Miniprotein binders against q53ft3. Designs and how they scored, part 22

Target 1, 195 residues: q53ft3
Amino acid sequence: MFGCLVAGRLVQTAAQQVAEDKFVFDLPDYESINHVVVFMLGTIPFPEGMGGSVYFSYPDSNGMPVWQLLGFVTNGKPSAIFKISGLKSGEGSQHPFGAMNIVRTPSVAQIGISVELLDSMAQQTPVGNAAVSSVDSFTQFTQKMLDNFYNFASSFAVSQAQMTPSPSEMFIPANVVLKWYENFQRRLAQNPLFW

## First folded at step 4 (miniprotein)

Design v3
Fold by ESMFold2-Fast, scan of step 4:
Structure v3 (fold): chain B 195 residues (1-195), chain A 83 residues (1-83)
Amino acid sequence: as target 1 above (195 residues)
Amino acid sequence: SVEELAERIRRALEMVQIWYELAKELLEQGDVEEALRALQFAYKLAKRALEKAQELGLTELIEEAQELIQQIEELMEKIRESQ
């Protein structure tokens, strides 16, 4: 139902379902992560009146998870981007995962998604520095993703050319990337947190 | 080295995900034709990454590529059914 994307890593689309309404993604090597994107796969929508609360956890000094509320995803906003860098272990958010003994490897962070009533979600407050709230932060992430995109495309083409006598070039439609960027920027101008 | 080739495959799969997200954003904006072009490119790149991972016997990357391919196919079918 859900996907989790970290720049420079393979997308995860197979969340571990730990309850009928709770899903978890493991994030190994989380110290290298700046941003996480949580999104719905589009195959199954939330039931009417429901949405997903997105939580983040990492092990404290005793190896126990500390869950913090990052934000929300809904049918109306099926993707959300969160800044993970700069979060500290400390007082956790009020969360529904406290009663669960989720076994995990030391030094592995987790993204948790809890399916909840929209009315309940509206009364909750995410941690102040997790959600991407400024246009600048969102623009920086978008630019980094596009740079990563172009840099990899170039590296991949060169690597293939050097490995084969008659290489086939991989052609990425530049107009598609530009069209997406224009449309994404236009939506961002309307609402900085439109995702 | 095998490690360098594995890293290139991982970067290819990251590119697949970027194209997939681009396609979803284009669909939100009503650019169905551009979205389908993006999905078709994601599909071709994912297939090539799968081939390379299979040649090198990299089980985790094989599994990841297959999962991405399935997601792309499912979205393409959803679009076809909607039109």
Scores: ipSAE 0.005, ipTM 0.191, lowest interface PAE 10.2, mean pLDDT 66

Design v4
Fold by ESMFold2-Fast, scan of step 4:
Structure v4 (fold): chain B 195 residues (1-195), chain A 83 residues (1-83)
Amino acid sequence: as target 1 above (195 residues)
Amino acid sequence: SVEELAERIRLALKMVQMWYELAKELLEQGDVEEALRALQFAYQAAKRALEKAQELGLTELIEEAQELIQQIEELMEKIRESQ
């Protein structure tokens, strides 16, 4: 039902269903991840009045998962970009016994999607600045996120073009694409060695 | 590496194709000015990709870039003629 994309990595489209209403994606080597994109595949919509709450989980110092709410996806907003850098403290947390020589197992975080009533979702507050808002996401794409948007769009073009005939079907507003490319063109004109 | 640079050129040409299709969609919607802007962006990106492919001697990418440039130029000429 869902897909998960990390810039520069293969898109994941096969979520593990762990309950009737819960789906999980594994994020190995999550220390290197700054942003994740969660999206609906477009094959199966949510039932009327329902949506998906998106969570991020990392292992705490005791190896227990710590779930944090990142945001939401719905039929009306089927994709969302989340910044997860800074949400994880790793094994640096102090426990009562102080520092210990711990052999680290490979770090694997998870993205969880819980199918919930829209009314319930409206009452929840996502952690920190995880969600990249429409205004902020546009700034990220045109100024700070030029490379991330390029990687994002290219990853969708490679993966989705092989599976679907049109990359435009991913609901990226034309205005965002044109403004991003205007910024790219300006940078290219100023620096011929840009890329 | 040459392989890394070739990958970057392929991605650039994919983006050129995306903007070319967007331009055609905009034309169908009657938005001539935005279509021309999208084609202009596609054109400059395609020319840059061609230049890089030529520097590296990547024949397949040179051919793809040249074909895209031709398609963009043809569409721009048709738009100009229709105004």
Scores: ipSAE 0.000, ipTM 0.176, lowest interface PAE 13.9, mean pLDDT 64

Design v5
Fold by ESMFold2-Fast, scan of step 4:
Structure v5 (fold): chain B 195 residues (1-195), chain A 83 residues (1-83)
Amino acid sequence: as target 1 above (195 residues)
Amino acid sequence: SVEELAERIRYLLEMVQLWYELAKRLLEQGDVEEALRALQFAYQKAKRALEKAQELGLTELIEEAQELIQQIEELMEKIRESQ
């Protein structure tokens, strides 16, 4: 049901289902990530009255996950851009001895999506400044890219099973992602250089 | 306003990296002409980001823009050598 995109990395469309209502994407080398995009795939909507709460998780110094609410995706707003720089542990020389004792090892963060009641989501407060405004020209450009991918993927949905509320049964051929990249690139080449 | 401009430069650099990855995918498919066009757009925007970062004296963003420019130039050279 969901996709996750980080600039400079392969788009992920195979979320791991960890509970009936919870899905995760792994973000390896997350210290190099500033923005994450979360979007809905194909024609499978959320059940009526429900949406997705988007969380970010990173390992603390004990290896324990620390979850933070970034924002939401809904049937009416099926994609969102989140800034995660500034939410990471150990950023900006926060510990006096951290840099001296930190051996660079690969670290994995996660994006979590929890399917929740819209009424419950309305009562929650995301961490400050995580959601990016669509009024910014760069945000609008990224949103347009996501809209193109979402529309392209949904137009090539391969099974009527995608109409059921079962994200684990959603299938998008790998070739659809490649064709999306080709179409997006052609549109980028046609765009005015004044951007 | 410097902080706001720095954020926009960061966005631009991330979009540059996206175009760079798109170019790599096009090369894997054998579409050299479209890959080169994507790299040209990435290159122009990376240079714009570098110019703006230099105007504002933002050392980290200057270094990131220079690193992306180098990666783009290296891929362009690789394409040239493979033809």
Scores: ipSAE 0.008, ipTM 0.142, lowest interface PAE 9.5, mean pLDDT 66

Design v6
Fold by ESMFold2-Fast, scan of step 4:
Structure v6 (fold): chain B 195 residues (1-195), chain A 83 residues (1-83)
Amino acid sequence: as target 1 above (195 residues)
Amino acid sequence: SVEELAERIRLLLEMVQYWYELAKELLEQGDVETALLALQFAYRLAKRALEKAQELGLTELIEEAQELIQQIEELMEKIRESQ
């Protein structure tokens, strides 16, 4: 239902469902993340009168999660960009030489999405940056990404044809194209000769 | 083959151009954060294309990649200065 995108990382489209109405994405090495994009995959809309509240959590000094409300996604506003650099555990001294301890414990932050009534969401106040992307802008972003990768794939197919008679028109769901993009990035990173 | 790899680099540079143009449109709409995200994608892809063009010694593609990188950097700097 949901996707999570961080610049320079693979797109996540497989949220962990932790309750009937709650979904989580893990963000390893979160101290290097400034912005997170949360979006609906477009295949399953929210039920009428419902939307998603987007939360960010980080481990405190005891390893306990601290949750903060970032904003919302709805059928009418299915994508949002959030700035999380100011919300991370501990003040973000880039190289804090002053503590006795220099040991680094692996930390994983989370993006949480809670499916809630729109009326309930309207009464809540987000902490941190509000959603900054317009629905139109991010819808265009997703559509152009889809078109770009269709064209890329088609160009490769044509250059390697004439393998099979031209297939009829086909439609690939947005989530499949996003997974293709994820795999493409992974292949480029792992095999520089893959082009 | 070198010719096949050159074609793949050209397709990658087309993707760079697409993301760059998308970023400009997003800026016109006032969506600065999504525009920066698009520029970051364009930048990473352009650097990759440059690396491969340099490995293969393809001068025209090297020049094209460098021009796109410069355009991306200039737009990023313009955005930074306006913040």
Scores: ipSAE 0.007, ipTM 0.153, lowest interface PAE 10.1, mean pLDDT 64

Design v7
Fold by ESMFold2-Fast, scan of step 4:
Structure v7 (fold): chain B 195 residues (1-195), chain A 83 residues (1-83)
Amino acid sequence: as target 1 above (195 residues)
Amino acid sequence: SVEELAERIRLLLRLVQIWYEIAKELLEQGDVEEALRALQFAYQLAKRALEKAQELGLTELIEEAQELIQQIEELMEKIRESQ
């Protein structure tokens, strides 16, 4: 139902289903991760009135998972970018994964998705600064992905016969993202139910 | 390794899909001009991914890139026909 994307890693599309309404992705070596993209595959929509609450968990000093609410995905907004760098292991939010108190490997974090009623989701507060809601942040994320691709690809180059274009030479349509975000905010303000 | 480069190409193709979805959302909002800009960007990313996949002979990724390019071209054509 879901996918998880981290810069420089294989996209994950096979979440571990741990309950009828709960799905988990493992994130090994999480200390090197700055952003995570969570998205719906598009094959199975949420039931009417439901969406997905996205949680992040990493082990505290005792190896116990601490779950934090990052944000949401819905049929109307089926993908979201989250900043996880700078989150503290000791700060937890109210979460439906409370019964799953299993010790994690120290360097492995998890993304959890809980299918919940939209009304319930509206009453929850995501951890501050986790959601990437700014145009600059999404543009920077895209640029980092391109940089990772070209820098890594160029590390295999042994000849200058075929030049690999620099990502800095690619036009990044930052104004497109800005316009999309402005239109979304304007529409939401005029009619909160348009989504 | 070739597998590590393949991983990078898969990531690039996922960015293509994300920009394609942004374009579709802009179309729903009536912002045709910005939707076309998003599609052009997705197109350029997909072309680069295709080039690298072809260079390395990665058949699965070549096919995926070609499919995405076709979807982008079809949407751009539909927009052009409706304007």
Scores: ipSAE 0.012, ipTM 0.326, lowest interface PAE 8.8, mean pLDDT 67

Design v8
Fold by ESMFold2-Fast, scan of step 4:
Structure v8 (fold): chain B 195 residues (1-195), chain A 83 residues (1-83)
Amino acid sequence: as target 1 above (195 residues)
Amino acid sequence: SVEELAERIRRLLEFVQLWYELAKELLEQGDVEEALRALQFAYQSAKRALEKAQELGLTELIEEAQELIQQIEELMEKIRESQ
């Protein structure tokens, strides 16, 4: 139903279902991640009145998970880009007096998607610095992300066709990726704010 | 708790009903293929709700899930006959 993309990494399209209405993606080595994209694959829409709330979880200084609401995906806005660099614990965040230099071992962060009623979603406030809100930077990032995603997926498809003995257990038909890319480009050209 | 699990099943059944309504709207628009996809998702979710309700012995939720499954099956059969 959902996909998760980090620049330079293999796209994830098989979320782990942890409840009837909740899905998670693991983000290993999250300290190196600046932006994450969450999107619907376009094969199955949400029912009327429903959407997905997108959460980010990272370990705090005591190793406890901290869940924060990043934003939403809906049938009308089936993809969202989030800046998470400001939300991570970071290596430098462990210095109480600047001289103690206590470094945390990198761990796994998560993206969570909760399928909720739109009325319930309207009562919640996302973290202010997570969403990319500037029209110019958002459009530029979206275009570059879209190009990066398409080129990555196309490269993967060619590798498979040439019978490279390095199988993956997850395959997305190239046709589906191309159709998604074309549809998104068309909608973006018509209205950059349709996001 | 059982009440928390019951609330999650109730939310899942609401989700099933919304998928079912979406399927009817798609049929009205003539989008049969997408309507069938919506019905398949509703069907799988309703069966999951039924299984969970049965595990917990929640009679009212079992009955609600069974009614939804029947409605979904009837609509799917109607679509099949009209093709």
Scores: ipSAE 0.000, ipTM 0.112, lowest interface PAE 18.3, mean pLDDT 66

Design v9
Fold by ESMFold2-Fast, scan of step 4:
Structure v9 (fold): chain B 195 residues (1-195), chain A 83 residues (1-83)
Amino acid sequence: as target 1 above (195 residues)
Amino acid sequence: SVEELAERIRLLLEIVQKWYELAKELLEQGDVEEALRALQYAYRLAKRALEKAQELGLTELIEEAQELIQQIEELMEKIRESQ
């Protein structure tokens, strides 16, 4: 139902469902991550009156998960950009994930999504207001989407070449994706986006 | 100026077209999930382009944006039917 992307990494669309209403994405090497984008896939909307609370978890100095509320996604706001690089270590917010046995792995963080009633979400306060400011948010989102698509397409092309080739199969060469991406970035820099 | 805004909308529609073309190529290779992601992204950009073109009364860009949105919707529906 959800997607998660980080600049320079493969986009994730297969969340691990850990409860009927709870989904998790793993973020390895989280210390190198500045921003995370969480978005809804366009196929299934939330039921009326419901939305998703977005949480971030990282291992503390003792390897215990520390959960923090970042914000929300809803049918009306199906994507959000969060800055995680400035979050306090060792502090946690009130969270619905505490009762679950989640495997703790050093240097691996998690994004958790809890499907909740909109009225319940209105009573919660995100930590440090991790939501990205409106200034250039769309341009940043566009650039992050392109970076992740390019990296995925390149990884896909390499993995396809490494697997047993299908005789009738055709795929986009990595250099073609790179050229398209470079041209797009050059053009975007010449004409900044204003919406 | 209106002309500068029109140029930005044209650039955005060109980007939408590239996303759409890449989505079609990914589908030919059997990568349905990435193709859908590309189409969803193209759809959002095309909708924004349409909104801005409508605000400015730029008829040719409105028509181009609507055509791209229709193509994206048709391809997404075709994918849905094939699953």
Scores: ipSAE 0.000, ipTM 0.133, lowest interface PAE 13.3, mean pLDDT 66

Design w1
Fold by ESMFold2-Fast, scan of step 4:
Structure w1 (fold): chain B 195 residues (1-195), chain A 97 residues (1-97)
Amino acid sequence: as target 1 above (195 residues)
Amino acid sequence: SDRERLILLAKWAAILLRLALRLARQGNTEEAKELIEKAILYLRRIEKLATTPEEEEIVEQAIEAAQEALQLLEQGKPDEVEEILQEAIELLEELIQ
């Protein structure tokens, strides 16, 4: 369903489902992370009228999560890049993860995705510092991430040449990844802020 | 692959039904109905991808349960809606596993 990518790290494609509409990815050693990409995985889009709200959380001095809304992913914008460096402790907003009390290890942060109605998402305001505003920085980071993702996915596909028929297994088809990479590269060249 | 698409569609159908159940519990009947109707569209797509008799039976039962839930919402029977939606969700979880 969803993917999470950090430059220089293995792509994550298996989010932990913590509620019927909520998914999380762990980000160990998050203090070394500047940017995170969240994207839709596979060929199935969001249901009509729905999207995903993307949250970032880090442990405060008491080990309690501090959730912040970074932005959104939708069928019209199925991937988004967020700058998480410089997000401060003690700041937060009312958010759907507040009642979940997810415990975390120090230096391990989380990306949360909440599947929501588009009308509900339109009423929310992301933290200002999460948006990537520099075209040059955005383009360079995105190129490195595309290279990392494509290389990882291609390597995984080769190592998984004989796929298991189990319906519980999640796979990234090499052909889908290649077509996504080519389309993304082409669109990025035309407009670096297209997503 | 068709199998991967079936699993992804089933996961989305389950999410839609779980959200519909939450909305129904909150008394938001109209939005719950819309989500169940969307789930049925996903179930119809799964039906076209199902290749085994077991998969076909599970999908058919899930569609029937979702349709029954719509009728119960129209009749103002929210407690019965919860039971039948949970049944549909469990059928989808069986398909995913």
Scores: ipSAE 0.194, ipTM 0.615, lowest interface PAE 4.2, mean pLDDT 74

Design w10
Fold by ESMFold2-Fast, scan of step 4:
Structure w10 (fold): chain B 195 residues (1-195), chain A 97 residues (1-97)
Amino acid sequence: as target 1 above (195 residues)
Amino acid sequence: SDRERLILLAKWAAILLRKALRLARQGNTEEAKELIEKAILYLRLIEKLATTPEEEEIVEQAIEAAQEALQLLEQGKPDEVEEILQEAIELLEELIQ
């Protein structure tokens, strides 16, 4: 139903269902995450009048989860980019005992998706500037992702088609998806703004 | 595939029924009815994708339960609505598994 993408990591498409209407993705090593993309999967849209509220959770200094509303995904906007780097507690400190707060137990952050009525979603306010609201910025990112994926996968599909046992069906090896992701990660590592 | 489509439709039907159950508990009868009617539309689509007699029987029972829930909401019987909607959700879980 949903997918979650973090730069430099494998795409997640198997959310943990924690309730009939609630889905969670685990994000280990959350301190290295700047942006998260949440998107709809499959051919079946949200039922009319429904959408998804997207939340981010990380453990505070006491290990307690802090849930924050990032934004929404709907049939009209089935994918969204969220900047979460500004929402995480800093590792630095301004007080004399700050060094004691830098040493932390390893922990996992989460993306939560709650399927809600659009009317209920309209009454909610996302935290800060988490959502990348610029249509131009989102379009540029999405177009670059699509161009990269399409060109890479298409190249392999042409090469592999000659070796496919069934000519009536086209298959893309799982390795092609992994290679695309690795190439995208390399580009982002060299220039975080390349997209 | 038809099987994947059936599972996705069943998941959405279950979500709709669970939301309807919560709305019914809160006394929001009108929205609960709307969600149950939407769930029935999903169940009818699932029925067209069902390939086994067992699957067809489960879907038929779920549709009957959802329709009965609509009647019970009209009659103002919230306890019975909860029981029958829960039954429908459990039937959908059987399809998903």
Scores: ipSAE 0.314, ipTM 0.732, lowest interface PAE 3.2, mean pLDDT 74

Design w11
Fold by ESMFold2-Fast, scan of step 4:
Structure w11 (fold): chain B 195 residues (1-195), chain A 97 residues (1-97)
Amino acid sequence: as target 1 above (195 residues)
Amino acid sequence: SDRERLILLAKWAAILLRKALRLARQGNTEEAKELIEKAIKYLRIIEKLATTPEEEEIVEQAIEAAQEALQLLEQGKPDEVEEILQEAIELLEELIQ
């Protein structure tokens, strides 16, 4: 249903389900984490009128979880990037994980996802310094990756005359890669959310 | 796979029923009914994906429980709705595991 990604770590796609509508990802060594990406897996969308509230939790000095609302994921915005470094405790906001019996170990933080009605989500205020524009950050990263990939791939291009027949090898014309690159850039410029 | 699709749909059906239960407790009968009706639509799809007699039986029981909950909501019996919806959720949990 959901995925969680931290730079330099393996992607997590198997959240621990702690209630019918609540899911948790463990983040060991959270002090080394600056950003977390939370996203929906593409198989089945949220039911109409529903979305996910994304929370971050770390153990306080007493070992108790401190939950903070980071933001939301919905069918219209199925991925989001959050900055978790330097987060401080939020005041007064209601946390759906407060009553949950969640087993925790010291130095392990958690990302929590609570499936909620859109009306309920509209009444909640995320921590102001947590959210990063997924469109802006993603567009910058994607553009750099696209440029690097194209430059690398094109450096190996050879003319048709330089290829010797080999039944065990597949060949992709460099021109096809260039056309894909140009089409992708054009579409990304028109709508960063197209892919 | 059909099995993977069945599990995901069952998870969403359980979530819909859990939210319906909370809305019913708050006296929001109309929205609770809408969520239960959506859950039943998911259960009908799951019914077509079920391949074992055990799965088929669990799905049928869950549909019947959800339909009973709709009738109880119309009669203004929220306490009885809670019990029957919890039974439906537990049936879906068995299907998922």
Scores: ipSAE 0.313, ipTM 0.717, lowest interface PAE 3.0, mean pLDDT 75

Design w12
Fold by OpenDDE base, second read of step 5:
Structure w12 (fold): chain B 195 residues (1-195), chain A 97 residues (1-97)
Amino acid sequence: as target 1 above (195 residues)
Amino acid sequence: SDRERLILLAKWAAILLRKALQLARQGNTEEAKELIEKAILYLRRIEKLATTPEEEEIVEQAIEAAQEALQLLEQGKPDEVEEILQEAIELLEELIQ
C-alpha cells in the first residue's frame, strides 16, 4: 500500500501493518539518512476524505522512541519528501503510535503512516523543518536517487555474449536506462518540479 | 491480482467502519454516517471481486451490518450501533485473513 525510499538504499514496499490504519517502515542506520520519500504504491487510493499522516520515530538518549509528525500523503499528493536529518535532536509530538513491540536496535528509526480523516489531519502541525522546502534539497535528493537507480541497474548489465538463456525473464537494454536517466536529468535541470 | 485488491479494499472498509464506530461513540453521528456510507461503497466493490461462496456470504453480511448501522444512526439509536459495526469489522477481518 505504501512505499518508502531512501537515497542509496533499496526501496521498501512492504510496510509492517501494526494496525488496520497504521503502517511502519524500519530505517536502519537512520543517522546517515538525510531525506526519505514516502509514497503510495498506487494500487488503490485512500478513501475519499482520508489520507495518511507520516511520522518519524527515532530513539532518544534513553532508547525511548521520539515521534514527530513529518507531513502528509493524500490522493492529491501521493508522495512526499521529508528531511529527517535535522529532526534527530527535536522534541517529540503527539502521535497515534503506541508502544510497539518492535525489536529495535539503537540505530533503527521508523517511518509511521497513520490513515486518518483529512479534517483531522488539518488540525495537526508538522515539524517545521521536515518538509523539503528548498529546491536545492529536493534536487540533491532526486539526483542521488537517480544515481542510485542507475548504479543499481547498471550493475546487472551484461553483454549479449555473457547472457545465459532465461526465457522466463524480461530484459531491458541498458541504453534504455541510460536514455531515461539522461532525459530525467535534463528535465530536472530545467525544472526541478517538472512532474 | 483480484485477491490482493479485495484484501486492500477490505482493509479500507475496516478502517472506515472503525473510525465510524469511534465517531459514533463520540456523538458525531453525521460524520459516522458518512464513513459508513463510504464503507458500503467499498464493500460493494469487494462483492464484485469475491470468487468464493464464503467470501460472497461474508461481504453480504458486512453490507447488511453496515446498512443496519446506518439506519440505526438515522433513527437516533447510536447506542445500538456499536455491536453491529463491530460485527461488520470482524467480518472484514475475516476477509483479510
Scores: ipSAE 0.034, ipTM 0.458, lowest interface PAE 3.5, mean pLDDT 83
Fold by ESMFold2-Fast, scan of step 4:
Structure w12 (fold): chain B 195 residues (1-195), chain A 97 residues (1-97)
Amino acid sequence: as target 1 above (195 residues)
Amino acid sequence: SDRERLILLAKWAAILLRKALQLARQGNTEEAKELIEKAILYLRRIEKLATTPEEEEIVEQAIEAAQEALQLLEQGKPDEVEEILQEAIELLEELIQ
């Protein structure tokens, strides 16, 4: 249902489902991460009136998780870019994961997604440091990554449509996302400035 | 695929029922009813995608449970609503597995 991307790492498309409405991605070696992309996957959108609240957690000095609200994903905005590099010294925000027994190591952070009613989400304020400006260099880089993904996926879809006598509803399977990411990383390794 | 679509629909139906249960516990009966009605629409879509007798039986039982929950909410029996909505969610978990 959801995907999680960090530059220079394999895309994650299989969240750990810890409740019917709660999903978690692990972020090992999180001290090296500046930005995280969270996005919707699959053929079925959110039900009307629902969306996802995106949280970030890191272990405190006692190994206990500190959860902070980063922002939201919705049918109208199914992907979001978050800056996490400035969040590690803040207090935890009010979060729905408090009742969950989530086992993790001290060096691993997490992205949490809680499916909520839009009315409930409207009452919540993300931490101020999480918003990524459209004019900063990482936003430009991430936009180029997304453009590259769409071009790659569209090319794949066109080839399949040409082979199919009756084109059906198009969707992007998780393995296509992985193929795009591998191609993007290969190009980046050959020329870091190709973007 | 139809199988992939069925699983995604089942996950969303379970989420809708979980939220309906939370609203019912808060005394928000009208909002809870609306979410159960939406869940039934998802269950009807799953029913059209079910290909095995086992899948068909689970979906039918889940629809019946959701419909019973609506009746119990109308009767002002929130404790019984919780029990039947939990049953419906468990049935959907069987479809996902």
Scores: ipSAE 0.524, ipTM 0.826, lowest interface PAE 1.9, mean pLDDT 77

Design w13
Fold by ESMFold2-Fast, scan of step 4:
Structure w13 (fold): chain B 195 residues (1-195), chain A 97 residues (1-97)
Amino acid sequence: as target 1 above (195 residues)
Amino acid sequence: SDRERLILLAKWAAILLRKALLLARQGNTEEAKELIEKAILYLRRIEKLATTPEEEEIVEQAIEAAQEALQLLEQGKPDEVEEILQEAIELLEELIQ
């Protein structure tokens, strides 16, 4: 349903579902992470009027999770790039995960995705330094990488005419992630500078 | 696969019903009704993909519960709405396990 990518790490495609509408990815060794990419997977889009609020959490000095809102993913923008460097000393924001008794590993950071109504999401304010600037060369590189991934995957995307009332929408099947990864690794091995 | 498609549809149906429950709790009856109606459309699609008698029974029970929730919303019975929506969500969790 969702994917999570960190530069230099294997892509994660299996989120832990902690409630009907809440999904979590674990991020070990989070001190070394500067950017995270969150994206939609599968053949079924969000229902009309819904999207995902993306949160980041890290353990505080007492091992308690601190959640911060990074931004959003929607059918119109099914992938987002977030800068998390510098957020690890910030204060927590209001979040839907804190009302739940979620079992966590105190030494591991997490990405949380809460499926919400678009109207509710429009009233929320992401933390200021999570937005990624187009001037940033890393953002440009990551955008090109993401474009490459989605362009490759689009050849395997299925029509949603059978599954949704919006047949123009397409999503990436989970098994295509493996094909993209193998293709990317092959090209990188042949010419590290092709990118 | 059809099984993967069924599971994804069931997850979205459960999310829609979960949001409907929260809206009903807040007194947002019309928005809750819209989400339940959307969930029923997803349940009808799941019904077409169900391959075992057990799956078929679970989906039919979930559809019936969702339809009952719509009637209870019109009657202004929020506690009963929460109970029946929670029942429908639990049925869908049985389907996706």
Scores: ipSAE 0.479, ipTM 0.817, lowest interface PAE 2.1, mean pLDDT 76

